# VH-VL binders against o60147, part 378

Target 1, 175 residues: o60147
Amino acid sequence: MLEKNKYLYIFRHIQTNQVLLSQGNVLKKTALFQLPYPLQKPVAPNGMRPAKLRKDHWVPLLKVEFPNESMFQSVFMQLLNYRKYRSVQPLTSDLLKLPIPVRRRKIMRQEVPNTIADLADILNKEKFPENSVRLQLSDKSDSEYADWPPSVQIDSEEIKLSRGFREKTTVDEAR
Key: E = the ipSAE of ESMFold2; O = the ipSAE of OpenDDE; V2 = 0.75 times the mean of E and O plus 0.25 times the DockQ between their complexes.

## First folded at step 19 (VH-VL)

Design km31 (framework fv_dargistotug; at its last fold request DockQ between E and O 0.68; V2 from the best seeds 0.77)
Fold by ESMFold2, look of step 20:
Structure km31 (fold): chain C 175 residues (1-175), chain A 118 residues (1-118), chain B 106 residues (1-106)
Amino acid sequence: as target 1 above (175 residues)
Amino acid sequence: QVQLVQSGSELKKPGASVKVSCKASGYTFRSYGMNWVRQAPGQGLEWMGWINTYSGEPTYAQGFTGRFVFSLDTSVSTAYLQISSLKAEDTAVYYCARGPYLSYFDYWGQGTLVTVSS
Amino acid sequence: DIQLTQSPSFLSASVGDRVTITCRASQDISSYLAWYQQKPGKAPKLLIYDASRLESGVPSRFSGSGSGTEFTLTISSLQPEDFATYYCQQDYEFPTFGGGTKVEIK
């Protein structure tokens, strides 16, 4: 009856819009290793990985409830692989024409739409019962980055939490 | 239902190599990480690292970045630990353990005793 | 690396006793702590994960508590099958184990 974790928590960086995937509502320090780092650093700096986990810099992007832990784990591992695959792809000539700081910001800004599209792609390929995967977003318009299968039910209420996925005191819930 | 079955104990001479297998069953192999944990005789548990079973990418704990190699054969749901240039200090029980990504370890193999003796 | 310090390192107790084991982390690990039981010649067995959540099939006399840097494993009424070595493990960073607590028959 009680189940191991079946929730995916996705965080967004407040300034760079980079994305971190989490198995819990509080980020682990190891989450930073999801951010790509080039193998040959001086030649192709494709990503940016902060030296420390600054929890105040990461805010909720979305939360997903799966039917069970096994289905959650399958999707989680696939999402990690999508991100790794993207991180090792060669840069386009259009990106290479940009100054390095501009290039990095443009690549990082793609993480939110790319992650949402990847999640939807995985869910469209998986066989889940209708309305069995519950999705809640911090900004409902972000659902428009993808076409969702019938298995996904999008919560009408946005995530209102400002730091992590924990509910705040009643005073902090006001906006 | 979930089972991790390791290969049998090994008796080796210094300088030899050993390859320990860990065959998984009863779950989706690529959905859970595979960890290796060492326990020397009479000692505690030491995490050696893990392998991402979806991508095949290994990660080694500090101190295990040389003679230790993790690998997979996903077609038979099996993880491997290879130890080269064996030393007497490598005498230990080696466990495979699965878990969520870089998390706790909910299922363990029975352990493989590797004894390194002249 | 996050250092986990267990205390006591050994404990002598009788059947029926309430047993507590402490695990202290060198830095805040939120609730990312697990407890394992190990008997000689056997693999460790998960008891508690996420500081306080009981693994399926583990007797309810086992409980875990704590967050941040201090955690406890409690056995409310020690049984003969509970004489074993107990380890804590954090997964906030790359996993590390505590040094273990051996619970012996008095």
Scores: ipSAE 0.764, ipTM 0.886, lowest interface PAE 1.0, mean pLDDT 88
Fold by OpenDDE, fold request of step 21:
Structure km31 (fold): chain C 175 residues (1-175), chain A 118 residues (1-118), chain B 106 residues (1-106)
Amino acid sequence: as target 1 above (175 residues)
Amino acid sequence: QVQLVQSGSELKKPGASVKVSCKASGYTFRSYGMNWVRQAPGQGLEWMGWINTYSGEPTYAQGFTGRFVFSLDTSVSTAYLQISSLKAEDTAVYYCARGPYLSYFDYWGQGTLVTVSS
Amino acid sequence: DIQLTQSPSFLSASVGDRVTITCRASQDISSYLAWYQQKPGKAPKLLIYDASRLESGVPSRFSGSGSGTEFTLTISSLQPEDFATYYCQQDYEFPTFGGGTKVEIK
């Protein structure tokens, strides 16, 4: 019943729209391991999983505050595995019909809405108390990618973090 | 209430195999990663890797690939470390440790001493 | 890999003393640093996480500070049960530990 780390940060790559989950407002290098090994030529320089993390290439997508650590960890692990599971699934027949460049763009563009939908689905299944989970979005319109359960309260304020790292002048909550 | 209970000490000969168990209780097993940490006699702590308790996917640190295998039995909330082709330098205390995804370690097993000797 | 250098490796102190242990990272790890206490024959115990957050149940005489590459663990008033080996650990990359600092009775 510890209220240790209860914040989930999700970042989006400014070029590829790839998504990284973070337990803090500063991205770790280990976050890159969430990205799949490149099987084809990636859009982003240095492949889909670069050796070095360019924090300035990642912008915040959303921030979630949970009632406690246990709930946060549960959702984090589920979300992590939902995304990973999707990334290893065979491509659909519809996607295979598309030219490779078009297919790549479509897949990358789907990562953000898919992640948001996954989060909503997980939260729906968890049945947390009403308005116990606070969701802040960089773009409020992104909330429309999913139907949110009563446990989720969408904040009217956008997240303050502007990059995949905490700037000295940036006001944000600690991990 | 969170507890990690490991199997007892092992004495093995070089070339043999050992399997250490770590039974978790007091929390949702799949909500936290399970890490393995090695400590040779009189030495410091070495992170060996971790296993995703939700998916069962293991990740091994450099130097701990090949002969080391992480596995799970989620039905009994237990993680396993198997070491094959044991060497004398494998003599150490092996700890399982719970932690958030690739972060710190908040709960530890009591450790399992594995001694490899002729 | 990120190397963590602890100083000193050995520290002799008396009960009631203020003790400070330093951990230096080979690169910027933000605040992703933890401190552990280990007594002989026992598993490590988490004291501090995220550089300055006190783990539940840990006495308030323990505190952590620092960010980037320099971190410190402070025991404001050393107690008899505090004689042990202390380790820092970073989780900015794959976890690595410092070499440890053994706090002995003076």
Scores: ipSAE 0.860, ipTM 0.939, lowest interface PAE 0.5, mean pLDDT 91
ESMFold2, look of step 19: ipSAE 0.742; ipTM 0.875
ESMFold2 (binder alone), look of step 19: mean pLDDT 94; pTM 0.958
OpenDDE, look of step 19: ipSAE 0.851; ipTM 0.931
ESMFold2 (binder alone), look of step 20: mean pLDDT 94; pTM 0.958
OpenDDE, look of step 20: ipSAE 0.839; ipTM 0.928
ESMFold2, fold request of step 21: ipSAE 0.602, 0.750, 0.742; ipTM 0.838, 0.877, 0.876
ESMFold2 (binder alone), fold request of step 21: mean pLDDT 94, 94, 94; pTM 0.958, 0.958, 0.956
OpenDDE, fold request of step 21: ipSAE 0.856, 0.856; ipTM 0.934, 0.935

Design km32 (framework fv_dargistotug; at its last look DockQ between E and O 0.63; V2 from the best seeds 0.00; counts 0 for: pae E 2.6 > 2, grease 19.3 > 18.9)
Fold by OpenDDE, look of step 19:
Structure km32 (fold): chain C 175 residues (1-175), chain A 118 residues (1-118), chain B 106 residues (1-106)
Amino acid sequence: as target 1 above (175 residues)
Amino acid sequence: QVQLVQSGSELKKPGASVKVSCKASGYTFRSYGMNWVRQAPGQGLEWMGWINTYSGEPTYAQGFTGRFVFSLDTSVSTAYLQISSLKAEDTAVYYCARGAYLSYFDYWGQGTLVTVSS
Amino acid sequence: DIQLTQSPSFLSASVGDRVTITCRASQDISSYLAWYQQKPGKAPKLLIYDASRLESGVPSRFSGSGSGTEFTLTISSLQPEDFATYYCQQDYEYPTFGGGTKVEIK
């Protein structure tokens, strides 16, 4: 039987550390729509959204394999929601003390650890079966950003980095 | 089993409003987006936009802004399409279709014919 | 927006024939293309997703191929129930459909 929609890919921007969620190992243009700010110049910096998808500007952060489509979709939608929710939350006192450009950069730099923490939180709440979710990171140290539930099995091998792609594999993985 | 059931055919006059419903069952409603697709008589398929069933945020395709409104009632797993200030050119079959985040559409409603005639 | 051009618009064939429908994208959409079948008075039905992946329950005589800008739907042996209109759809950007290909009985 063919399995479908069981892989979550997360990409990181090489300069801004912005994060994009992907259902496939090749980024879609629609992934840019996850970014909270409209298309304006300058491109990408200070929370701006680029007009075009430059795949070479995005590197793999992590890959998650779920047991089935239902679990994947649930986590994916929640993850999007967490990010949106965070974007509208009041700024901390520490951030408010910073100049606006510095504040924006700092917020963007926190997207990677925040996304990882969000993922862990969602998975903790979902209470999936033990070792049913497989997590592979480009940098194993990134797993330290969160406490993972028993449902998550962290892969001992890091993913192979490829700009705009999750992995260089012979088989294109199902969405 | 996944099922999308839409409301019945509508006959409206120009300037009136219509609200089409799409009730989902057989899956977690908030885990998939709901898309709307229009098909004028004898014509092809047009993506109108989608609504994020988790957040309730709608996104409208070009040409479908202003008079078209996507909404939800999550308590009954139902999505709605409202068209205001109806025009004759709005005569079409409207489909709701389940899809992942801005992806393909794996399940469709049976369609709702909206006829706008004076 | 990404434009999808299907060819041919109309195709006459007989039962048992091998049928090929082409969908061309105005830009590279990787493998983010789906194929649908629609019969008169019915909703479209998903046949293929991600260019070549067969949807569950769809007969194996249907197959999809291609990547980038050129895609093909193939029916290896046309059956009576396959006379319908077929649409390609891309989801690399905001979804758009091809113009459709009507497969008619010869």
Scores: ipSAE 0.854, ipTM 0.927, lowest interface PAE 0.5, mean pLDDT 92
Fold by ESMFold2, look of step 19:
Structure km32 (fold): chain C 175 residues (1-175), chain A 118 residues (1-118), chain B 106 residues (1-106)
Amino acid sequence: as target 1 above (175 residues)
Amino acid sequence: QVQLVQSGSELKKPGASVKVSCKASGYTFRSYGMNWVRQAPGQGLEWMGWINTYSGEPTYAQGFTGRFVFSLDTSVSTAYLQISSLKAEDTAVYYCARGAYLSYFDYWGQGTLVTVSS
Amino acid sequence: DIQLTQSPSFLSASVGDRVTITCRASQDISSYLAWYQQKPGKAPKLLIYDASRLESGVPSRFSGSGSGTEFTLTISSLQPEDFATYYCQQDYEYPTFGGGTKVEIK
């Protein structure tokens, strides 16, 4: 009840640009269930859902600090629902003209801008106090995918960590 | 403050069905998942699955696909576990437990004993 | 499925003792492990989450440590109300529980 998690961690895949939402600064294996399987699952390990979690393939996209855990949890559940809603919508005619592997790759490459837009849409609809939500990005230009409400304070410092939201040790022993 | 209050104990014959309720209060119901956990007499804890209270979509652990159904009534902040075609092996205490998305369980109901005997 | 093996299964101790309970995971689960206390006829109560973080309202004599595959719950000075069964639980993937450790009066 006091100091439970109020941070949203969002990861991006280094090759596919797929996105995973996380409650912690280290990804859980269950995070992979956020990714849809393609219609042809036996042929499908072409990047929709990896068979295993390769932690070295997922890098920070952004981090959000909410005023409290309850507000974080509300936004997290809504983001999951936005992604699910989008996954069941009819495809555009332009997408349907593409071969299935190409179509899927193009859809995956839109996950970064789509997720950022989803987050901003939720924050614009929620009536959070001014400057109460702190947003830090790995690439500040990514903030341009959306219009942010007054409740959001975008950190001027980008995330500099290489593989996750944890710092690497600076001293390693060698024999 | 957060509370989960479950319906009372049940005594059933094999082949019958039962519906256990779990009424939540003190928090935003749709912001946290609802989990079901079984504990047979003298045994440990067994996760049965969860229901996403935002979407209503259930997920069942292996071994709990079939006779076990999770449902919601969001208007009264209540989750339900229905067990059909009851067997003697279903005799257990059934707990509801609140958790974030597939996470640890910070609040638990008091448990509902379901006894199945001829 | 990730199997969690608790040791010991049973432990006899006196008030004031330091108690250590171990939970071993069948694969690396990072720090995604929780500890619960359960008294007879009662629901489990969350003590520790994320391996080492103390739940609100839990006495500071409880502590958790470990990562990867090996985890411990420590009670620094056992109190009369601490005689219970303790369970570990991982949430790195779909939840699974350890078999439990019953702490009894000596």
Scores: ipSAE 0.496, ipTM 0.808, lowest interface PAE 2.6, mean pLDDT 86
ESMFold2 (binder alone), look of step 19: mean pLDDT 93; pTM 0.950

Design km33 (framework fv_dargistotug; at its last look DockQ between E and O 0.56; V2 from the best seeds 0.73)
Fold by OpenDDE, look of step 19:
Structure km33 (fold): chain C 175 residues (1-175), chain A 118 residues (1-118), chain B 106 residues (1-106)
Amino acid sequence: as target 1 above (175 residues)
Amino acid sequence: QVQLVQSGSELKKPGASVKVSCKASGYTFRSYGMNWVRQAPGQGLEWMGWINTYSGEPTYAQGFTGRFVFSLDTSVSTAYLQISSLKAEDTAVYYCARGPYLSYFDYWGQGTLVTVSS
Amino acid sequence: DIQLTQSPSFLSASVGDRVTITCRASQDIESYLAWYQQKPGKAPKLLIYDASRLESGVPSRFSGSGSGTEFTLTISSLQPEDFATYYCQQDYEYPTFGGGTKVEIK
């Protein structure tokens, strides 16, 4: 029997490098609510939330398969809250030395490596069974952003998800 | 086994306040969001909002801002709904419901009837 | 907000009948739809999630289908315990429910 809620998908915005967490391989509009900034124009500017979900603006970053739903939910909630926590932390001295537009761009560019690092940190703390978590990356080099615990098995094959859309497979994956 | 147990029925006068509790057990409390759903007598289901059980951050649906407050006591795996300045139209059964992040609701409390009458 | 319209609002059927309930969304919600059963004085019970996935413990006579804006809940052979009110719920945006369909005994 196929278990539900075993797969975590992470997408990044092609322009801003903002990151969205998804419980499915098709983005929901509610995913935009993860972005910490209020809705402003233009669409998807740095430090802002777009008014509409443009799926074609989001590309897959990674896919994680967990042993069961409980483990998935735990990691998902933690990952979500790690990002929020980081967003409200004081800026570093180095960032404060930069002009506001440059600072914003730099912060947004750090979302991808920070998210990957957060995931690795959470998984390290959870101490899941060896090779029980399967990680697929769109770019294998992104795995270098973190040290992964023995529980994580990194696939040699990169993910083949379409931009913000469901992957065409013979069997749909559980959320 | 997963279980959500809510506090008992309440009878209040207009202008009063009520606080409904929802105690969770059988799973990791902070791993699932807690939703609140209202059902007026003989009516359908209305999503009121949810609370992030990990951070404690509440989100309220349109129409449920101001007088409605979601809160937590994580030490006892309990979520709370407080309604202030009660009105007759607040008479309803209120449900807590577990769910993944802004998704469906897989486990429900038994409901708490709140009656507001002069 | 996304509106969900269920049809019919009321349905009379007999034990053994095939029952079909429809839920229409005001916009494309992909497959992010759930179905619930509620009996009088009881909390709703999850039957189907992600449009077609059967919740654990739910009898196989229940099935869900559809995507986009049109969804269907089917009970292949109605049992005495299936007389209840059924609700659809979308989670593409902030959750909203359909108006419900009451299945009554003929």
Scores: ipSAE 0.862, ipTM 0.938, lowest interface PAE 0.5, mean pLDDT 91
Fold by ESMFold2, look of step 19:
Structure km33 (fold): chain C 175 residues (1-175), chain A 118 residues (1-118), chain B 106 residues (1-106)
Amino acid sequence: as target 1 above (175 residues)
Amino acid sequence: QVQLVQSGSELKKPGASVKVSCKASGYTFRSYGMNWVRQAPGQGLEWMGWINTYSGEPTYAQGFTGRFVFSLDTSVSTAYLQISSLKAEDTAVYYCARGPYLSYFDYWGQGTLVTVSS
Amino acid sequence: DIQLTQSPSFLSASVGDRVTITCRASQDIESYLAWYQQKPGKAPKLLIYDASRLESGVPSRFSGSGSGTEFTLTISSLQPEDFATYYCQQDYEYPTFGGGTKVEIK
């Protein structure tokens, strides 16, 4: 029986530290819909969505290998829901006192630790076999944002991917 | 075994409403998105949008933001398409199709023919 | 929206022929393309996803290739059950379908 995709790819924005979840090692344009609201929607104080996908602005944060596609899909959909839930929560009074640009930067800088914590929370609640979920990070110290269940094996090798999808030859965005 | 079973064909008058059901089985319903695809007689396939089966949030393609409503009943693993104020041009086969988040469609329902005529 | 142009719209072939169907995207969609087979009165069936990956249970005579803007579905030796209409679909952004290619018996 052949398996469909069982890998989760998480990207970080090089400037804002926002996070995107991906089902492949190349981002789709639809990944941007994970970010709350376009820049033209000021209703939510933490909204920041670029109009265009700039693939050279998104670098690997972590990669997860699951035992099979079904388990990957379950975690992926849950993680998307965690992100949406956070995006609609009321802000603390201390955050609301900050100028809007400062507030947005503080919220966006929490996306990396929040996403890693959410992933670990989901994995701690699931019943995956011991060492069945392989986690690889671009910066191994990021694993310290969460307590991982016995099902997770953290890879000793860090991700060495370059910005701008250097692993394959591109025909656009010559610099 | 993944299956999507849709409700039976409908014959409707202009101005009426219809609600097409799509019952899923053989997989974790909330782990895969549910898409709706229209095919008018003798025509190709047209994506109408999808519903996030985990959150219940629908997304509609351009041209389907008015009279078309997607909904779920997760307790019975069922997705629904409701079309109000039916027009003759709504005559088509309507498919439900599951897939990964905004991706390809690996399983399809058998289709529901909705015919709108006076 | 990303437009997908299939060619040819129709083709006539004999059992045993090698059949090639082309799908061209209006912009670079990486490898985010799927192929479906549809017989009259039946639902579409997924054949290929991610441009070249064969869906489970699909015969190995079907193959997909391409990336960027041009993609090809190939049937290496056409069988009687392969006479159908074939559609491409991109999922780089909100899904869109090609216009279809009807494969008829000669």
Scores: ipSAE 0.711, ipTM 0.873, lowest interface PAE 1.4, mean pLDDT 88
ESMFold2 (binder alone), look of step 19: mean pLDDT 94; pTM 0.959

Design km34 (framework fv_dargistotug; at its last look DockQ between E and O 0.59; V2 from the best seeds 0.75)
Fold by OpenDDE, look of step 19:
Structure km34 (fold): chain C 175 residues (1-175), chain A 118 residues (1-118), chain B 106 residues (1-106)
Amino acid sequence: as target 1 above (175 residues)
Amino acid sequence: QVQLVQSGSELKKPGASVKVSCKASGYTFRSYGMNWVRQAPGQGLEWMGWINPYSGEPTYAQGFTGRFVFSLDTSVSTAYLQISSLKAEDTAVYYCARGPYLSYFDYWGQGTLVTVSS
Amino acid sequence: DIQLTQSPSFLSASVGDRVTITCRASQDIDSYLAWYQQKPGKAPKLLIYDASRLQSGVPSRFSGSGSGTEFTLTISSLQPEDFATYYCQQDYEYPTFGGGTKVEIK
């Protein structure tokens, strides 16, 4: 029996540029649990876990289609843990030279490129079949944040998902 | 084929401890969350929490903090549930269940009956 | 926490009957709902996920529908092996289960 293709959706916060991973094209509340930074009184709601998910505050960053569920789950879990690992690493000397508020903002701004780089790194290590993984970005220029392996085919068309919501016209898999 | 095999039934006295094992096979252990679900006799299902097999980080549901500990031995693809200071109300069947990250549960162990009686 | 209310709690039916079980969520959970079947002395078995997606190996007589706060599990033609307890489960937030619906022989 052939496995169904699975989709990874990545969203970014419109203010903080924090990143959430989603197994569906509609964000659920548990996605907020991915936020690793217990920041105190930030200028923006950086690292805060609000009681309610404001889906309209999250915009699609990219969509990845995998050949099967196993590959999808593997990459998803790795990506999740890459981010966690990075969050607990010592700050670089350059970051330490910055005032705390500036440092925090800079760290948050790096989440998007870091996540893209992580994804590329994971896919490079997995050595999936050529052109077996399909990548769609909301901004094509974001693909420049990493070198992609031959397994990745970047779509010429950008994703057109609404903010944190499922579009009725999409044929996307929920999981 | 995916399979979760749990340890056998346990009979314990109040105050004792028990450790239930769940051995996974047929898939990449680190790629799916491992959940624990409790079912008291004649009652419904209760999600106890989950452990991330990749990082080993456990998350416990409300009501299952303190006496309940999730752990792993990744070398043998096994998850463990330890319950300390057992109470009579802990009498239940405990299930391990595989699932995507904080999602549904697609494969279950056969369950482990833990009976706490004086 | 999100509460799930199943109805009815008990249902008597005959082989060949169309059976409908409802699950109501205390808040909007989009389509993040699963259905399980459990027989006495056995582990639950996943039937439906994401409200309407049939799990591999599950007979086509099982179907799920709904979104938001109201969901339904339907067995188009009840078979002898379908007498069991059925549970709904949401994964919009930390997982919670409904109280269950026991389908008995009439």
Scores: ipSAE 0.863, ipTM 0.940, lowest interface PAE 0.5, mean pLDDT 91
Fold by ESMFold2, look of step 19:
Structure km34 (fold): chain C 175 residues (1-175), chain A 118 residues (1-118), chain B 106 residues (1-106)
Amino acid sequence: as target 1 above (175 residues)
Amino acid sequence: QVQLVQSGSELKKPGASVKVSCKASGYTFRSYGMNWVRQAPGQGLEWMGWINPYSGEPTYAQGFTGRFVFSLDTSVSTAYLQISSLKAEDTAVYYCARGPYLSYFDYWGQGTLVTVSS
Amino acid sequence: DIQLTQSPSFLSASVGDRVTITCRASQDIDSYLAWYQQKPGKAPKLLIYDASRLQSGVPSRFSGSGSGTEFTLTISSLQPEDFATYYCQQDYEYPTFGGGTKVEIK
C-alpha cells in the first residue's frame, strides 16, 4: 500500500491578505469558493470573493509536504472546514459597528494568522510521527503565529519562487 | 480496499421520490469529497454536485438545484441522493464518486439505475 | 461552464495499435484534466489525473499529455481489455466531462 508524497499549497492575496488552500501548485478557479460570502448571494463585490481568479494577485504563503495522500487529505479537509466554520460565526459587536467595507477588510487581514494557527492546531491533534511533515514558508516569521508539534520540521529556506509553487520538471524541455 | 457500494436499482412512477445510498469503506470518510454523477441511457457523464463530509453542506451543479438533495450519515460512512417529483427524464444511472476537494474522481460506486415509467 | 470537446467520437482499431484521443477545452485549464475508461454496464475508472499523472494500478501503456487547452490520451499498444469508452474531465472549475470516445475492435 505505498502512497506518494503530497503537498498542501497555501496562497496569499498580495493586496487583501486573503488566503486560498490548494491541492496543486497552481490555483484552480474553484479555490475562490473558499472565500466567505453571504449564503445564497452571488460573489460579493469589493473584497470578499473576487469575480475572477487573478493568478498574478496570489503569491506563495507556505507549502507543507506530507509523506502520503491520506495524511494530506485529512489535514486539507479539516483546514477547509475550519475556514467554513469561521465564515458562519456571528460577528463581534466591535466589527458590527464598522461600515461594511471596513469590516470586511479587518476580517480579511486575519486570514493569514488564523489559517496558520488552524493548520498548527490540526497538526497538533493529528499525532503524526516526529519529523514526518515538512513546512516551508515564504516568510519564516509567519511560523510565530503558532506552536508547532514535533511532527513538523520547518525548512530553513524560505520559498523563493515568485511565479507560484511550480518546481522545474526538466531542463531538457527547452526544445 | 476503497469501496463505494450503492443501493439497488429502482423502478418508480412519475411524481414519486427515490433515495439512493452510497456506503463508503476502506478510507477515512471525512477526508474526501462525495460527488454524484448522472448518466442517462446511452449518454455521457454529468456532474450533479458534491457534499462536504465535515459540514454536510451540499453544492449543486446548475440544473440540479431543485428536486435533488444530497445528505450524509457519517456514523455509517454513507452518502444519500434523494430525487423528488420524479420525471421520466430522470431515468439514468446515478453514481457516487469520491475525490479530493472539487477535483478528479478516483473511486466510483457501481451505479444505481433509476427508471421512471408510467 | 468549461466545454470539453473530444475527438474522435468513435475510433476503430486493432490490438497492438497506437491510439490517440484528443480533448480540447474552451478555456485554459492549466493541467487540471483527468481521463476515465468506462466499459458497458460498469462505472468509470480513473486512468490519468492532472493531465499526465498515471493513477495507481493503471498499465504504463496509458499516458496523458497537454496543458492549457489541448490534451491527449495515448494507448501505446492497444490490448483487448482496452476496448471501451474514454472520457476527459476538467476540474479547473466545477467538473465537466467531454462527450466520450468509443474505441471499437476493427
Scores: ipSAE 0.740, ipTM 0.876, lowest interface PAE 1.1, mean pLDDT 87
ESMFold2 (binder alone), look of step 19: mean pLDDT 94; pTM 0.960

